# VH-VL binders against o27280, part 102

Target 1, 266 residues: o27280
Amino acid sequence: MDSMNVPEVLEIKRIVEESESVKTFIFSWDFRREVRPGQFVMVWDFRDEKPMSVSLIDPVRSEIGISIRRVGEFTDRVHGLSEGDLLGIRGPYGRGFELMGRDILLVGGGIGMAPLAALADEATARGMRVDALVAARTADELLFLDRLEAAGVNISTCTDDGSCGFKGFAHERLLTLEENHDMAAVCGPEPMMFQVMRILDERDVPAQLSLERYMKCAVGICGQCCLDDTGFRVCAEGPVFWSQELSRVREFGRYRRDPAGRRVPW
Key: E = the ipSAE of ESMFold2; O = the ipSAE of OpenDDE; V2 = 0.75 times the mean of E and O plus 0.25 times the DockQ between their complexes.

## First folded at step 3 (VH-VL)

Design k26 (framework fv_acasunlimab; at its last look DockQ between E and O 0.02; V2 from the best seeds 0.00; counts 0 for: pae E 16.1 > 2, placed apart)
Fold by ESMFold2-Fast, scan of step 3:
Structure k26 (fold): chain C 266 residues (1-266), chain A 118 residues (1-118), chain B 108 residues (1-108)
Amino acid sequence: as target 1 above (266 residues)
Amino acid sequence: EVQLLEPGGGLVQPGGSLRLSCEASGFTFSRYWMSWVRQAPGKGLEWVSGINSGGSSTFYADSVRGRFTISRDSSKNTLFLQMSSLRAEDTAVYYCAKSYIGKAFDIWGQGTLVTVSS
Amino acid sequence: SYVLTQPPSVSVAPGQTARITCGGNNIGSESVHWYQQKPGQAPVLVVYEDSDRPSGLPERFSGSNSGNTATLTISRVEAGDEADYYCQVYDSSSDHYVFGGGTKLTVL
């Protein structure tokens, strides 16, 4: 496992422009080192290292993809790179999503669709019926619609401003959708995930939710990765958690912690 | 207290039928996938059937498909296994089991002996 | 159908470490769960999701899973650990729960 904790310098094979603020960086990957939807890698630009979800897993082409949203100094530097440039990749880390049953509901918000796009590929490859609710603030922030459609996914959209699909929040749209799924997977802003989880709990649909916050150390020993009451560490025990476990965590969907450890409302 | 109670079981002739039941208490039964797992005398564990939380999806091992029917009644917190066309090789202790994280079984019934013999 | 292979028996002296293997094609990509069963009793979950243990279980029980082999490790074995041990996965392609054949741990 030591080789997993040493960054491997990989060439950017291809870049896909998902939106003005999101790019998917594609690398050749040796699948003797397994990677599952819901896992993340540490991306190193030779100055800083940040966790990024794996958004494409393609054993046929021997490729993985990592989708990165431009939100700060690190991601702005990475977005400035071109095909042929180098990045350090360490991992994968964390627990991936688990599939069960014949049908699955995916609920993704913004960049949270990245790990869910990889999951959609696996679910469709295994013959599951996949319904996806893709949510964003605006139409420009809806991600992976063409990729999901190509995979045979049944897509519903919603935007806060009504610029595409249902006008409203993900949980409001979810209330208008079919209730009978064997399982669900959810990834997006924590307040969205909390509201969606409550509805899925009411419908008795077991759900997995991906939390990627409080990651300071990829090996999962940093206290900032801890989820208060449960003691779960996102890097070591997550980022994917079952809804039944998250419903016991008082901070989930209600508040977060700033760098000083203070509770801050969403 | 979290518990699964199996009051059924018995002796049945080959070709006969029997219904097993499993009563849940101490947890919200309707939220969990449930299964039946059997164990023939002196043999290992064999999963035979599962049902999703809502009861809309059922799953069966090849050895019992078409002969056994799993169902649940959330109003009674009860899981059922309707067994038909029973064979000598169906003789086993039958356990009901609750799914947990990662599809583990964290809570098991005490087991009910089903003997298929002439 | 997916198949899990376990050795039929493992013997260990008290205080030593017991290792029980569970072989399966690409099992490292699945979550493996382990059960302890004593004569006349229902199985008890001892390790879930490869390496987690339920509350109340001693740290002597641990698990690992990579490639084609998952392993249950019991350190500083005690007489009370003598039991049959079963590995289990959920095969999402068939929607079947699959158990290994079981391993009888004998503490001599």
Scores: ipSAE 0.602, ipTM 0.810, lowest interface PAE 2.0, mean pLDDT 87
Fold by ESMFold2, look of step 4:
Structure k26 (fold): chain C 266 residues (1-266), chain A 118 residues (1-118), chain B 108 residues (1-108)
Amino acid sequence: as target 1 above (266 residues)
Amino acid sequence: EVQLLEPGGGLVQPGGSLRLSCEASGFTFSRYWMSWVRQAPGKGLEWVSGINSGGSSTFYADSVRGRFTISRDSSKNTLFLQMSSLRAEDTAVYYCAKSYIGKAFDIWGQGTLVTVSS
Amino acid sequence: SYVLTQPPSVSVAPGQTARITCGGNNIGSESVHWYQQKPGQAPVLVVYEDSDRPSGLPERFSGSNSGNTATLTISRVEAGDEADYYCQVYDSSSDHYVFGGGTKLTVL
């Protein structure tokens, strides 16, 4: 689809169960429409449409993978689908990650590891050394460990409950990792990203962070994904920002917005 | 380590021009916003001008808009301030400063004195 | 444009706590940064984002920000803390950086 923001209806080619709550849906994709790690798509189940992380970008096999966590009615319906079923896909949208240097640190929390898994594949294909800190509440929610290991990524884990790896928060685990990285890429819960960003900024490691905000139109014209006091739109200006760009944003890490646009605590 | 180095300042007559430079080292210059901040003798700090990381956006205090031009050269890790139509009230120590979280300034040069007098 | 107001001076005995205020309309919604400047020297960042300390700064430097007042607090003040202190914000509506007028801290 070359000229309009209308969903293309695609057949589910394969489904990978990443965890009890996360599945990756794989589609054939025409890479004349380029997809970059950190970009997102809108997934339409013919009733509702939600933004979803791109977790697999495979131009050789002409495949794209979309990782979806069960969190409500829409995602419950999509998780009930099988190979051969149809979904609408709009996109990709947004600014993706940019790779630089030879050594990259990935810090992912929960489903936030999805776009970082795609980035890890690109980084390793370019010959970069990739370290990944994979965080979750529990061991069963750590995502993409086998895939990252197979790609040659050096994995560190942390869980809130200590069921796997370091017991504690991602930023606490980060203090125990080597600090000689040329860049970092971060995606996950905003409180985690804020704490990780502070550490990386103190260590002068250039960092890119992927923000997830409530979205409606995905092209930046509706304003529903705006950050509070700068006017940045997550879907148009991001979702990936450099840490210096985020230093302009008071709301980052401090509060979120409900669907009505009201400020609420994290 | 991380440094910002300004060459020595200058004496300029009112209405004259002067170009300041600031050489950066020890960090990736092209990734950060940069600013000039000045301090008149015996007075406080006053922000003068800023430039974003790519150089596509420039910002100026009202007191210097239309007279000063900020620029950067990422190939030389250098920030510039072209000053023209200088006035006596532009007499100050001029610092270059690197942006930090929340639009703080975490790295400062030692400053260069610009004196505007007849 | 946005204005930050600081007292011109604050005096404190050694070992006591100094509090330096920065007033601004609804400053509690801004990120406030604080700088120390000793005579003849460049400013040094001592607090950013209201309450965070740069690496290497002692814990006795702290900050708070709510309502119309931000405050830099220096506990257990030492003679070496004598300096001018400036608050600063970025005003996104004008794209300008704004400094307060400065506060001279004197250790008695």
Scores: ipSAE 0.000, ipTM 0.430, lowest interface PAE 16.1, mean pLDDT 85
Fold by OpenDDE, look of step 4:
Structure k26 (fold): chain C 266 residues (1-266), chain A 118 residues (1-118), chain B 108 residues (1-108)
Amino acid sequence: as target 1 above (266 residues)
Amino acid sequence: EVQLLEPGGGLVQPGGSLRLSCEASGFTFSRYWMSWVRQAPGKGLEWVSGINSGGSSTFYADSVRGRFTISRDSSKNTLFLQMSSLRAEDTAVYYCAKSYIGKAFDIWGQGTLVTVSS
Amino acid sequence: SYVLTQPPSVSVAPGQTARITCGGNNIGSESVHWYQQKPGQAPVLVVYEDSDRPSGLPERFSGSNSGNTATLTISRVEAGDEADYYCQVYDSSSDHYVFGGGTKLTVL
């Protein structure tokens, strides 16, 4: 399979409103092309292209879902689309999550829950016990709660304003949880992930974290998503990394590079 | 220096029991999954058992389930394999192995020979 | 159970490139790891996660994985590379680590 894939034009089959700012777009998918939780696709609206995580993988219905948060011009256009409209999808790309053991902890913040929701489905389907710490700024921004609950996931919530669950950040809530898991998967704001990783390391819990960086080619050629010092390409070596790998990445939790290549602090 | 030492092998009769140990040094033992892998004389590698970092989850190959018990003592940086109801086909060099990134083994002991024979 | 298939033996002349294959159903979707084992020694990890190389391993060792076949490639083969090589995956469906049958690499 050629890594330089041309976008396939797909019809939006359904749109699920997850929150005020997040929609899940569902597409028919040929599962001869395997997709794993944690992988991403490039979404093309015929003007611009952005990487998006796969949040739903349903081989039974032959569907995938892509959850998109409304954050800018591109996503504004996409959120204006209706069922039956067309988008270009190429991929999947990147390294997805790996599952180990019987008990898994998911720690997600905001839209970071998207790939974790897909992972939760896979884990529960395999008979794993799944605990999920779902974080958001406010209660109305908590994502996929009903879906996770229906899947049998044990959910703990935290919100910055205390409107639901624990009042505080994900890492603070994590400190109150004493149970250790076989492994953890983490995705959300990088400062959150940084703190969560530290706690998990101290507890000797193997952890995988999904990073977000500016991506252009998605195939490891352009270098726009390269991490400083290591040369890791988020689109190729990631976006999912083990904590041991990220420990080598100096910029992790500290800064990222914008489309112009400038350092932008978190 | 990262090292795994595996004392405890030996000769045992069929139906007998034997306990292997593996002492770890040079790394944070409690942070890593550990496994036992065995190799029969002139044969390939076979995974036997695994244990998660905290010791709360244990895993076994079908060939040894119900007969072998893996455990660990973090205070002693030691991995154990309690073998019972030993069979001739259990004869092998038993390696202690440390998990690396993901699901690979980056550090191996030198192995200890277990011979099951009447 | 998941099964990995390796050729029993591969022969190569010094300085040439050796390729050792590991077959498995949709193995391209799995993370494949490779080990070198010399006679009387413990296995040594030489490639992990399909193509990553542990620190200290020469660049001559590389890996790839796609479709139903993973491949360990050893370029500029040396006499010291003569060993048994094993591929390995983790089957999360059964919580088993699975090894291939091993390939004996002979340097002619």
Scores: ipSAE 0.421, ipTM 0.792, lowest interface PAE 1.9, mean pLDDT 93
ESMFold2 (binder alone), look of step 4: mean pLDDT 93; pTM 0.954

Design k27 (framework fv_acasunlimab)
Fold by ESMFold2-Fast, scan of step 3:
Structure k27 (fold): chain C 266 residues (1-266), chain A 118 residues (1-118), chain B 108 residues (1-108)
Amino acid sequence: as target 1 above (266 residues)
Amino acid sequence: EVQLLEPGGGLVQPGGSLRLSCEASGFTFSRYWMSWVRQAPGKGLEWVSGINSGGSSTFYADSVRGRFTISRDSSKNTLFLQMSSLRAEDTAVYYCAKSYIGKAFDIWGQGTLVTVSS
Amino acid sequence: SYVLTQPPSVSVAPGQTARITCGGNNIGSESVHWYQQKPGQAPVLVVYYDSDRPSGLPERFSGSNSGNTATLTISRVEAGDEADYYCQVYDSSSDHYVFGGGTKLTVL
């Protein structure tokens, strides 16, 4: 069997409480099996399996971290685990973010900051200038500010309710930031990403966006993750896409798909 | 029709200057990083210079830094390479190339020969 | 400067498998792209981001990349595959695109 398709049972080495609703689970990792920011793993609690983005990649300590927001039955069970407990990890899957140029803008919403935190670590290690726009509904949901600060990232925040930083949405805050970047990386709710993408496109900034929806199959196994207009699959050709590719997809940012495959508005 | 069209090159004396142009059609030129890649007669490919989509960042191979200037005009869908202080070793076919997902080149011009004599 | 090393030439008979290597320090951590160039023509992208293929290219072309070596594999080689092949990476440390020296594939 391909080692990427066989779940490895790993011990939870450390748990970091990022917020009231988000925890990062840290595991020892053999980096002969490469993992890059923007890739995801399948997390198996011996009952259900769900895709999760990798939020920490530390070859020096031989560790990876997976940040999980508590939103349902599976994530509630995982949040109930302790250091020393076991989880199955399969992967990594998907293409990661590609870095190029001298500076990068990160735009993250909520848990979407998880893959971007890993990217920030890589970008700063490579000597890039990193600006991060961290967005959330409330101040309590802003994630990874301490990690980003420690890495030397230039941070801007915004919250829908105005409880921290700019009052408003990520795209509204972005309009007040008149900077040119060699590239951008965006991860968060699709409506946010769509609006941010449009602004970056108008500024001619190449952007990569991470789509973390409908990753219910391993690479090459099924088509349930397909984007209708282009036919490519998130788990096979994503989850990271360039904005030029996504601008051709009518569905992106306007519609999602229910389990039956019907288009429903955001 | 996706195309990069390079007008003919030229013969120049050592120490001279020449400007190359590359006209893009069939895609949204302003959204893509662009590069110049050259190939000396009978030799391999060598990347020369690159420019980001907005034109704010430019990159150069060590062999041409300070002598060549890359620029773009999105209103004309045109990429330029201004070459100065030309040397015999700059003799090559010059290709303009469109970046694909940043790091690869998916569309190439037909190439234009630049000959630096003696 | 980052250096990519390719064998100067590879010879295969029609129907056999050709393997063209591209050596580079920790090249497995970067994405590798492959180009085919026929005499008098511009290069054509044949494999990108290690193992993906552009639309319209035969599945006979495949790629791999791990450790210090990337490989372009051409299965069931045809006479029309005779060309020069170049590997390429983007070196993020210098912001340079780097090409290998090229490999001439001869189909006899």
Scores: ipSAE 0.483, ipTM 0.750, lowest interface PAE 2.6, mean pLDDT 86

Design k28 (framework fv_acasunlimab)
Fold by ESMFold2-Fast, scan of step 3:
Structure k28 (fold): chain C 266 residues (1-266), chain A 118 residues (1-118), chain B 108 residues (1-108)
Amino acid sequence: as target 1 above (266 residues)
Amino acid sequence: EVQLLEPGGGLVQPGGSLRLSCEASGFTFSRYWMSWVRQAPGKGLEWVSGINSGGSSTYYADSVRGRFTISRDSSKNTLFLQMSSLRAEDTAVYYCAKSYIGKAFDIWGQGTLVTVSS
Amino acid sequence: SYVLTQPPSVSVAPGQTARITCGGNNIGSESVHWYQQKPGQAPVLVVYDDSDRPSGLPERFSGSNSGNTATLTISRVEAGDEADYYCQVYDSSSDHYVFGGGTKLTVL
């Protein structure tokens, strides 16, 4: 009868440096609190609290991992921590990914590969064929390639600058891949996800997409939000949504909100 | 407007064959997984077969594997179930059903009675 | 191979709360969906993804799912709620949709 809304102070058991800007923090976890790929936790450094996707779920070792990209004051402080230091963890929260069929395509951009790495582990454990398209701006930002390879995932890469694999964007690389899939899961920058979703919709591949900006809604701190021209609210708990939900949202892939609530282009 | 229409059904001898069809309207048929779910008289719901949105992957309950074939024609917005080697225990109302987010069935056909009897 | 267990019948008085259970091994890790079926009619989705309701369905219908048991709760039961109720999951290990055996709700 553990409450997911009560922060638990956990010792950092291990830190994996995924890149110069990304670290995975590994904690012992009591799996009486279920954790599924696509869910997130609130990470508390005893000053601020931020949502972070779960990137490793290992019930055999009784461990979870949380991958954090260095982008500001909070994440700078967390990156300065060492094994043995303490962090508060609250959760998990949000809707996890659902698996169906015999094969799945994963399309991840940058840190968006974090929740997809956890999903890849689950899909391979269930005997699914897993193809992953891993995209980033540069080779240094491609994440989890060794982990995916160890899991038996068939990997394709692309970088905007051509420093590794296909030179170009994820959706351009996807157009060169012709294998059909029973489903797809997509996580990364919203403009990338929008373009990928359009291609998967045309190919009749059902997709789930993970949107970080809706993690606030999942924990109940988001106000009433209109996401399309009809004023209809997408009130379903995020961050994971099916592509048919997102195809009706005019803001998806085109606009974001800044800290002041202003609409700005991506 | 959103509907699934099942014009098939009938009486068939044991060992015979029958094809069911289900016509979709009011939604983009090609984007959704489709299934057949049956219900024997006085019994519960039993999933029979499913097909992915693109038609490349098909799935069957153990009770019908090798005897039934599910297919779809997205140009006609139509789902099919080809039934062969029919048995008395296949007697049921057959529903076509559209899968929703999270694999739920949100739209159902009206059901088609298939009776297998000599 | 995955099996969902429901009680065959549940009886409640009008205005009271009905609870229909769906038992399954580690069902709390799955998404559970619930259907209402009235005599001679096709099933109607009443709860999906454990606790969400389709638009147009009353708030009287709610769901929960934890551990080995999912529950459909119908508050302030009306005569019109009398029907058979089925739970359903998708078993990704076999790629099969699985239904419970059904529960007949009687409103007396």
Scores: ipSAE 0.032, ipTM 0.595, lowest interface PAE 8.0, mean pLDDT 85

